# VH-VL binders against Cytochrome c-554 (cycF), part 6

Target 1, 133 residues: Cytochrome c-554 (cycF), of Cereibacter sphaeroides (q3j2p2)
Amino acid sequence: QDARQIERMIEGRHGLMTLMAHELGKLGGMAKEETPYDAEVAGKAASNLSALASVISPELFPKGSAVGEAEDSEALPAIWEKPDDFAQKISGMEEAAAKMQAAAGTDLASLQGAMRDLGAACGSCHETYRQKD

## First folded at step 15 (VH-VL; from y1 with light chain H53N)

Design z3
Fold by ESMFold2, fold request of step 16:
Structure z3 (fold): chain C 133 residues (1-133), chain A 124 residues (1-124), chain B 107 residues (1-107)
Amino acid sequence: as target 1 above (133 residues)
Amino acid sequence: QVQLVESGGGVVQPGRSLRLSCTASGFTFSRYTMHWVRQAPGKGLEWVAAIWYDGSKKYYAESVKGRFTISRDNSKNILFLQMDSLRLEDTAVYYCATGDYIWGTYRTYYFDYWGQGTLVTFSS
Amino acid sequence: DIQMTQSPSSVSASVGDRVTITCRASQGISSYLAWYQQKPGKAPKLLIYAASNLETGVPSRFSGSGSGSDFTLTISSLQPEDFATYYCQQYYSFPLTFGGGTKVEHK
């Protein structure tokens, strides 16, 4: 119930998403051939991404933390209206991150295939559960 | 859950036209490159045509170029194949297929989603 | 066009056998190669992408290898549900092309 606890959870999930975007940026730059493919950098970024994805849980989304209820929140109310679907989307992101972890260090084609699946998983969740800008 | 459902196949006369449709659901259709792939009875798979997610690029197999037109309606989630000047060698099951979520930046043109297929044949 | 030559055209095999199917591209295609399984009257099913990566839900008895122009699909211990036709497909460039197929059938 504490407003400070809600604020800390919003800050925490924002930080989590920022770190995931950082690792995803490295992988995406290689996939687009904007930076040279490097198997060790790709493997490490994928390992970090998988670890970060595993931390996403409903505990990061307490009631009262939706957009319009709390400052700096971008979380849509659908999270709490469809908890089973939200959990499935989180599981899908974890699976895609694990696939990336298995593929990223192999070669560019493998990284690109895993990026396709990861992009679809991220987009699927954000389309339903994140406020768009 | 991704679904692709083809329709419009049937028995036709040579030289006639058919329009195949593929209705898509369970994904954001306007973010995917779409393809047609065909298979003659007892034969292997042949890629026929592709259309970019936004319709800006189209590619055709040489065997159908000038006779077939691929198109899409992103507002209705429908992929089309207009088949003109049909020949006996066009006898096949026609599948719609997709998998390429991210536009044009990545080489990921392999198909994890396929329809059930629609059969095009000729009567004497 | 990139021609995909698949060998053999057919294999007679028993449950438990190791089955190897090869696919050769007429030019280098890096690792932009997929493998499909197809049963009669059904649409193809993706098994492997990028030469060596198993699609979700595909049993680990399937494996893919190769890069450049020579590729292999291996079934380490054939199961009854594996009797089917297998296709390779390059996606390096348009037009996309498939191999001729390999029918795996029981003896």
Scores: ipSAE 0.626, ipTM 0.851, lowest interface PAE 1.4, mean pLDDT 89
Fold by OpenDDE, look of step 16:
Structure z3 (fold): chain C 133 residues (1-133), chain A 124 residues (1-124), chain B 107 residues (1-107)
Amino acid sequence: as target 1 above (133 residues)
Amino acid sequence: QVQLVESGGGVVQPGRSLRLSCTASGFTFSRYTMHWVRQAPGKGLEWVAAIWYDGSKKYYAESVKGRFTISRDNSKNILFLQMDSLRLEDTAVYYCATGDYIWGTYRTYYFDYWGQGTLVTFSS
Amino acid sequence: DIQMTQSPSSVSASVGDRVTITCRASQGISSYLAWYQQKPGKAPKLLIYAASNLETGVPSRFSGSGSGSDFTLTISSLQPEDFATYYCQQYYSFPLTFGGGTKVEHK
């Protein structure tokens, strides 16, 4: 892929993560009891998050888009060294997001339980494949 | 796969000290609240202690407060339970278990992974 | 402290039976209730969290219900591998506390 295509994918995955963070912020606020629990808001946020999570794919991580290879990339080379593990992490995230979608609109305890798994999924991927600050 | 392996149990005399260890693998240990839960022979489950992912907070059951100390070494993926002034009623299988992820602010204080347990008993 | 009263302490049942176990909290705990299964010589296994959510890999014959102070674990059709001791546990607040347990044994 050419430089422009790589830049588009980097921008795309950054935008995706930003949007996911926005929805997660709503869910997280309720889970941490910083904001009152609202089943409708939680359900909608979880639905959005699940949809966004489904967009995550190896396609967003083309070769040549690693840290040190492309500007503004936070993607570690390990992504391309362990493609099967990376794919598994993506699947895990999608599953956790789906679980949140099923739980968020039920009650606070259920939302919190799903948040535990969701956080673990996010952390598992980022710890291995995202550059640390 | 997640693995928790307890060690350090054995036969002790009342009033003595014992240190239990729990070696964790298969997950990011440093991101999880960890717990000790014990079970006396033929009896039910009793929560003993909890420690936050970074060790910043600790909680104890009243029955062990002032005698037991929970700690962790995240660099080695090990959870500890220092048991001082041991009593006969402390006889039990001691399990380490995983708790909440990271902050512990989600009130998810249930236990999804358990070790095989280590037995603490007393000599007469 | 929140006391968890579990009943019955034991139940005799046969394969295929519907088994119901009750757990009552001494105060309201919303849905912060978990259920565990324990077989002899083994560590407990998480079945249900948040009162009604099945843990991944748990058969659908297990279900949890209730909120506030009264909770129920139901096994719709008891299987041979389900003979064990079951515990409820509140995690509404520290100290964390368990019910006394219910032993499901062969009739």
Scores: ipSAE 0.742, ipTM 0.896, lowest interface PAE 0.5, mean pLDDT 94
Fold by ESMFold2, look of step 16:
Structure z3 (fold): chain C 133 residues (1-133), chain A 124 residues (1-124), chain B 107 residues (1-107)
Amino acid sequence: as target 1 above (133 residues)
Amino acid sequence: QVQLVESGGGVVQPGRSLRLSCTASGFTFSRYTMHWVRQAPGKGLEWVAAIWYDGSKKYYAESVKGRFTISRDNSKNILFLQMDSLRLEDTAVYYCATGDYIWGTYRTYYFDYWGQGTLVTFSS
Amino acid sequence: DIQMTQSPSSVSASVGDRVTITCRASQGISSYLAWYQQKPGKAPKLLIYAASNLETGVPSRFSGSGSGSDFTLTISSLQPEDFATYYCQQYYSFPLTFGGGTKVEHK
């Protein structure tokens, strides 16, 4: 694939993950009671997170963009070796983000339950497909 | 697929001991708080014990304190319940249960995964 | 310890009926309440967490409401597979405690 396109996709998925972490940080701070629960802030963060999760797709992971193949990549080769499982993990994250969107604005207990489930979905994908430090 | 498989139930006499096991698969066992919940025949559910993901905290129902010991082996993905000084009122189906992934970070102590249960009973 | 009082203890109902089950906590528990369904010889199945949130795969005819001390599980139109025993459970504090159960049975 065009080296410039691979570089743009790696940069794009890094930015996507950074924005998702930003929204998760707001939700996580409330869930841990480090910041006060605010239904409007929680609802907006969850809406943004759901939109960001829906953009995760195979086109962000072109062949040649694995760790060791491209500069600044942390994506493991397993993504391309097990494409059906990777797609299932992405679907699981989208479902968990939608669950968070439905729950976050209701109350703290609802947000906490959805955070537990979202954390499990994110952890499942990262354990298989992201290079560990 | 998440699976919890219990074993070790049986027929015993009062005052004796029994060790229950719960073998877990399909999830990262070492990140989950684990529980035992029991149900006497014809009765409701009773929470028995909990153990934190790393074994650092253990909680017991008053009815079993001092007699039961919950433990786990994270290298083998096994949860245990050592039941000593058994009494007739301990007659029940014993379930292992879990759901709390993020090391008990939030107040989310409800159970979306359950074993099929193992029966503990006494001969007359 | 937080006592959970569930009522009624049993309900005789027909397919299509609306069924309402209540659960009262002996002290405020915010929304830290779950509902379970259990069929004979089977482990309980989680229906609702945090008082009102449907667990994945649970039909939308189930709903939960309440906060503080008073909670309700509603089945809007009973189906044949809904004949079972239902339990509430608080998870506000240890020890975790369940309601006494409500058996929903066919008339």
Scores: ipSAE 0.624, ipTM 0.857, lowest interface PAE 1.4, mean pLDDT 89
Fold by OpenDDE, fold request of step 16:
Structure z3 (fold): chain C 133 residues (1-133), chain A 124 residues (1-124), chain B 107 residues (1-107)
Amino acid sequence: as target 1 above (133 residues)
Amino acid sequence: QVQLVESGGGVVQPGRSLRLSCTASGFTFSRYTMHWVRQAPGKGLEWVAAIWYDGSKKYYAESVKGRFTISRDNSKNILFLQMDSLRLEDTAVYYCATGDYIWGTYRTYYFDYWGQGTLVTFSS
Amino acid sequence: DIQMTQSPSSVSASVGDRVTITCRASQGISSYLAWYQQKPGKAPKLLIYAASNLETGVPSRFSGSGSGSDFTLTISSLQPEDFATYYCQQYYSFPLTFGGGTKVEHK
């Protein structure tokens, strides 16, 4: 892939993560009881998050888009060294998002429970495959 | 694959001490609250102790308070249970289990992963 | 402390049967209740969290309901692998407490 295509993918995955963070922020605020629980808002946020999570794929992480290889990349080389593990992390994220979609609109306790898997999924992937601050 | 492996159980005399260990792998140990849960032979489950992800908070069942100490070494992915002044009623299989992820004030004190357990019994 | 009263202590059932287990809390615990399955010589397995949410990988024949102080675990159609002991657990507040357990046995 050429440099332009790589940069498009980097921009795409950054935008995706930003949108995911936006939805997660709504859910997290309620889970932490910083904002009142609203089943409708939670349900919609969870649905959006699940849809966004489903867009995550190895296609967004082409070879040549690692830190040091492309501008603005935060992707560590381990992504391409361990493709099977990386794919598993993506699947884990999708599963966690689906779990949240099923639980968020039920009640606060359900939302909080589903947040465990989301946190684990996000953290697990980022710890291994995203450059640390 | 999450794995928890307990060790340190065995036969002990009343009044003595024993230290259990739980070695964790397959997940970021330092980000989870960890628990000990025990089960006497032929009996039900009893929560024993909890320790926050960073060790900043500890909780104990009344039955073990003042005698047991929960601790952890996040650099080695190990959970500990120091059991002092052991009593016959402490006979049980001791399980380590995962708890909350580090979100802060989430109320999610249930156990999604368990070890195989280690048995503590007493000699006459 | 919050006491969890689980009923019945044991139940005899056949494959295909509908099985219901009840758990009552001494205080209101909202939906902060979990259900576990334990087979002999094995560690417990999480089935339900927050009273009604099925844990990932758990068959859909398992379901949980209730809020406040009364909760129910239901197996819609008992399978051979479902013969085990089941426990409820409140996590509304410390100390965490379990129900006494329900053994599901072959009829």
Scores: ipSAE 0.850, ipTM 0.936, lowest interface PAE 0.4, mean pLDDT 95
Fold by OpenDDE, fold request of step 16:
Structure z3 (fold): chain C 133 residues (1-133), chain A 124 residues (1-124), chain B 107 residues (1-107)
Amino acid sequence: as target 1 above (133 residues)
Amino acid sequence: QVQLVESGGGVVQPGRSLRLSCTASGFTFSRYTMHWVRQAPGKGLEWVAAIWYDGSKKYYAESVKGRFTISRDNSKNILFLQMDSLRLEDTAVYYCATGDYIWGTYRTYYFDYWGQGTLVTFSS
Amino acid sequence: DIQMTQSPSSVSASVGDRVTITCRASQGISSYLAWYQQKPGKAPKLLIYAASNLETGVPSRFSGSGSGSDFTLTISSLQPEDFATYYCQQYYSFPLTFGGGTKVEHK
């Protein structure tokens, strides 16, 4: 891919993560009991999160889009060194998001339980494949 | 992928001390609350102790308070249970188990991954 | 401390049977209740969290219900691999406590 295409993918995946964070913020606020639990809001947020998670794919991470290779990239070279592991992490995220979708609209305890796997999935990927601050 | 392996169990005399270890792999150990749960032979499950991901909080069952100490070494991915002043009623298989992720504020104190356990028994 | 009263202590059943296990908490615990399965010589396995949510990989024949103080684990159609001991566990507050267990055995 050319430089423009790479930058579009970087922008795309950043936008995706931003949108995911927005939905996660709703769920997290309720899970932390900072905002009252609302089953409908939780269900919708979880549904949106699951849909967004499903968009994560290696296609968003083209070669040449690593830190130091492209501007505004936070993607570590390990992504391309361990493609199978990276794919597994993506699958893990999708699974965790699906679990949240199934649980979020039930009750607060359910939402909190599903948050464990969701957080773990996010952390698992980011710890290995995202540049640390 | 997640693996917990307990060790350190064995035969001990009453009043003695024993140190159990749980070696973790396949996950980011330092981000999880960890627990010890024990089971006497032919009996039910009993929660023993919990330690926060960073060791900042510890909880104990009343039956072991003052005698057992839970700790962890996140640099080595090891959970410990120092058992002092051991009693016959401490006879059990001791399991280490994963608890909550670093969220910490959620009531998610259940156990999704377990080790195979290590047996602690007493000599006559 | 919150006491968990589990019943029955044992149940004899056949493959295909519907099995129901109950746990009662000494006080309200909302939905902060987990169910485990344990086979001889093995560590427990998480089945249900938050009273009614099936853990990943657990067959759909398992289900949990209840809130407050009364909870139920149901196996809709018992399979050969389901003969085991089951435990409930509250995690509403420390100390964490388990039910006494229910052994599901062959009739």
Scores: ipSAE 0.849, ipTM 0.935, lowest interface PAE 0.4, mean pLDDT 95

Design z3
Fold by OpenDDE, look of step 15:
Structure z3 (fold): chain C 133 residues (1-133), chain A 124 residues (1-124), chain B 107 residues (1-107)
Amino acid sequence: as target 1 above (133 residues)
Amino acid sequence: QVQLVESGGGVVQPGRSLRLSCTASGFTFSRYTMHWVRQAPGKGLEWVAAIWYDGSKKYYAESVKGRFTISRDNSKNILFLQMDSLRLEDTAVYYCATGDYIWGTYRTYYFDYWGQGTLVTFSS
Amino acid sequence: DIQMTQSPSSVSASVGDRVTITCRASQGISSYLAWYQQKPGKAPKLLIYAASNLETGVPSRFSGSGSGSDFTLTISSLQPEDFATYYCQQYYSFPLTFGGGTKVEHK
């Protein structure tokens, strides 16, 4: 892919993560009891998060878009060295998001339970494949 | 895959000390609250102790408070249970188990992964 | 401390039977209740968390219900592999506490 295409994918995945973080922020606020639990808001946020998670794919991580190869990239070379593991992490994220979608609108305890797997999925991928600050 | 392997159990005399270990693998150990749960032979489950992901908080059952100490080494992925002043009623299989992920604020203090357990018994 | 009273202590059943186990907390615990299955010589296995949510991989014949103080675990159609001891556990507050267990055995 050319430089412009790579840049678009980087912008795309950054935007995706930003939107995911926005929905997660709603869920997290309720889970931490910083904001009152609202089943409708939680359900909608979880649905949005699940939809966004489904967009994560290797297509957003083209070769040449790693740290040091492209500007504004936080993607580590390990992504391309371990494509099967990377794909599994994506699947794990999608599963965790689906679990949250099923639980968030039930009650606070359910939302909190689903947050465990969701947090683990996010952390698992980022720890291995995202540049540390 | 998540694995928890307990060790250190055995036969001990009353009043003595024993240190149990739990070696974790297959997950980011340093991000999880960890627990010890025990089960006397033919009896039910009893929660023993919990330690926060960073070791900043510890909780104990009243039955072991002042005698047992939970700790962890996140650099080695090991959970410990130092058992002092052991009593006959401490006879049990001791399980290590995973708890909450990073944020104890979620109140998810249930156990989704367990080790195989290590047996602690007493000699006369 | 929160006491968990589990009943019955044992139940004899046949394959295909509907089995119901109850757990009562000494005070309100909202939905902060988990259910476990334990087979002889094995560690417990998480079945349900937050009173009604099936853990990943748990068959749909298992279900949990209740909130506040009274909870129920139901096996809609008992299978051969379901003969085991089941425990409830509250995690509303420390110290964490378990029910006394219910042994599901062959009739």
Scores: ipSAE 0.775, ipTM 0.908, lowest interface PAE 0.5, mean pLDDT 94
Fold by ESMFold2, fold request of step 16:
Structure z3 (fold): chain C 133 residues (1-133), chain A 124 residues (1-124), chain B 107 residues (1-107)
Amino acid sequence: as target 1 above (133 residues)
Amino acid sequence: QVQLVESGGGVVQPGRSLRLSCTASGFTFSRYTMHWVRQAPGKGLEWVAAIWYDGSKKYYAESVKGRFTISRDNSKNILFLQMDSLRLEDTAVYYCATGDYIWGTYRTYYFDYWGQGTLVTFSS
Amino acid sequence: DIQMTQSPSSVSASVGDRVTITCRASQGISSYLAWYQQKPGKAPKLLIYAASNLETGVPSRFSGSGSGSDFTLTISSLQPEDFATYYCQQYYSFPLTFGGGTKVEHK
């Protein structure tokens, strides 16, 4: 029963990160000018990203769900060794997503500035708490 | 906490050389484009040089091109400015500055983080 | 090179005043414009990026507007800590260039 719950949490956090990557892909493509800037599309993607970021919580990372403890996990043990730092990284990602939501629909320069800050927040968390390829 | 600390300034004679250093901490240095910006006493700001996060591209203001060389050591988190053939008009406080994270676009060249600067002056 | 012209060079103001600073580019730069505040003996501090976006921790009394070649920084109600020199900076293309600065002084 406990193993089934851990499996569901791992599946949930993988799905959450996949959906966030989907929205980030739209914003990133516009910021790099690989796709045309569209204020409506950018605004919707940023709104979706902000909603997804707000769901990231410690409940998605139960004890026993680290890499090497559970199948399909990429979460490093550092999450449970540095709980205060992990919580700060999550808050930083939520703040960056909110700033993206405020900026993305204004113009390309605003989107690019918000992408710069969001990239730093996402990279900081993954660098410390996610198993690398 | 992000910190940038410049060093290597001082009093020199015209025509001589100086090497400025900027030691960085509190962020992933190898992911940021780095810049030097200078300010002559009582004057405005002047951008001097930039170097890409990996060192692959360098840009210089016309006033220093051919005399100054920007470089970086990502293993030690240090940015350098080699200043050769110094002139009296190079008198300034020299800042290192950054903010351009590689994730974003090339057109985010504005500076969230600045050092406190190092002064370069000349003896008569 | 893109020349950035700031005006006025200085302004005398009192606490509570509305202060407006203008920056003009010698060619169109879209919205690739930042504003900085600098106090004597200190490094510049970023206030605004992309013409209108406040940097984290910057008070809401600061605002930026404009696009193309004409830009404005506004302080809606000047506070004692706002006496400083302000610079615009274009980042549309290299070389990066700053305006000449605007000194906001206590009347």
Scores: ipSAE 0.636, ipTM 0.856, lowest interface PAE 1.3, mean pLDDT 88
Fold by ESMFold2, look of step 15:
Structure z3 (fold): chain C 133 residues (1-133), chain A 124 residues (1-124), chain B 107 residues (1-107)
Amino acid sequence: as target 1 above (133 residues)
Amino acid sequence: QVQLVESGGGVVQPGRSLRLSCTASGFTFSRYTMHWVRQAPGKGLEWVAAIWYDGSKKYYAESVKGRFTISRDNSKNILFLQMDSLRLEDTAVYYCATGDYIWGTYRTYYFDYWGQGTLVTFSS
Amino acid sequence: DIQMTQSPSSVSASVGDRVTITCRASQGISSYLAWYQQKPGKAPKLLIYAASNLETGVPSRFSGSGSGSDFTLTISSLQPEDFATYYCQQYYSFPLTFGGGTKVEHK
């Protein structure tokens, strides 16, 4: 298994998560009323987030890319110990992103409701499969 | 799967106390605001109390202020309702409920998840 | 406290009917309103959040509308499993409050 290929997958999934955090930041800022609600901005951010969530796949988590096995990895070994649960968590994140895409452009209350569920889905996956400090 | 199980209900005498418990599993309990909601037999739903995910804020319906105390133990995933000075009007099924994941400080206080309820009633 | 007035208290209806239930808040609550369905002996089930958003898994014959202080739940074509009691709930501010309920029952 090529060490450079593993490093590229780790870099790729870090970039993916960074872009997702960027779109989440726009939605979160509106949900917290730190920035004004804007239906067009919210709709576009939700569409981008849904597209990014759909790219999360097992290819981004090759064997040998866990924390302690590869530099700069934060992925816990549980990903490979419980692959069915990991897949379910990813599907849950995709579903929550789709719910946000449907709700974000309606009004602030709708965006906040969808953000609640997205936060729960994201937290559920990260608590089980990402290293904590 | 999310599971909420209430316990501690029963038949009591007026003026006595009861402690209800709600054991939670299948989710990160310490990130959810928790609630008690009650329903008198044949009557509607009444929200009773809420406690922030970290226990830092507590809210009560006027009908129970000063008599009921909500609390939580995040290390054991248990929600409590201490009910003192019980009255006949407190007869109800008591549900614990949640869905309010604390990602931020915005209004999402509606409930996807409910327990099966525990009945509190009086010998009269 | 925000009082929620739900109307009617009961509806006598047949399978296939369109059923409309209303909920009025004693002050403006924007769209911070949820609707629940409850069958005897069961815990409530969430149908609608934020006044108009259908919760996942809820049939599309259910819809919600309104903003401010006046809200409506509509069942476009009543099914046998829809005979139940329905509650609105505001979550604009504490204390959280429910409407008095509307029992939808078979004629």
Scores: ipSAE 0.603, ipTM 0.851, lowest interface PAE 1.7, mean pLDDT 89

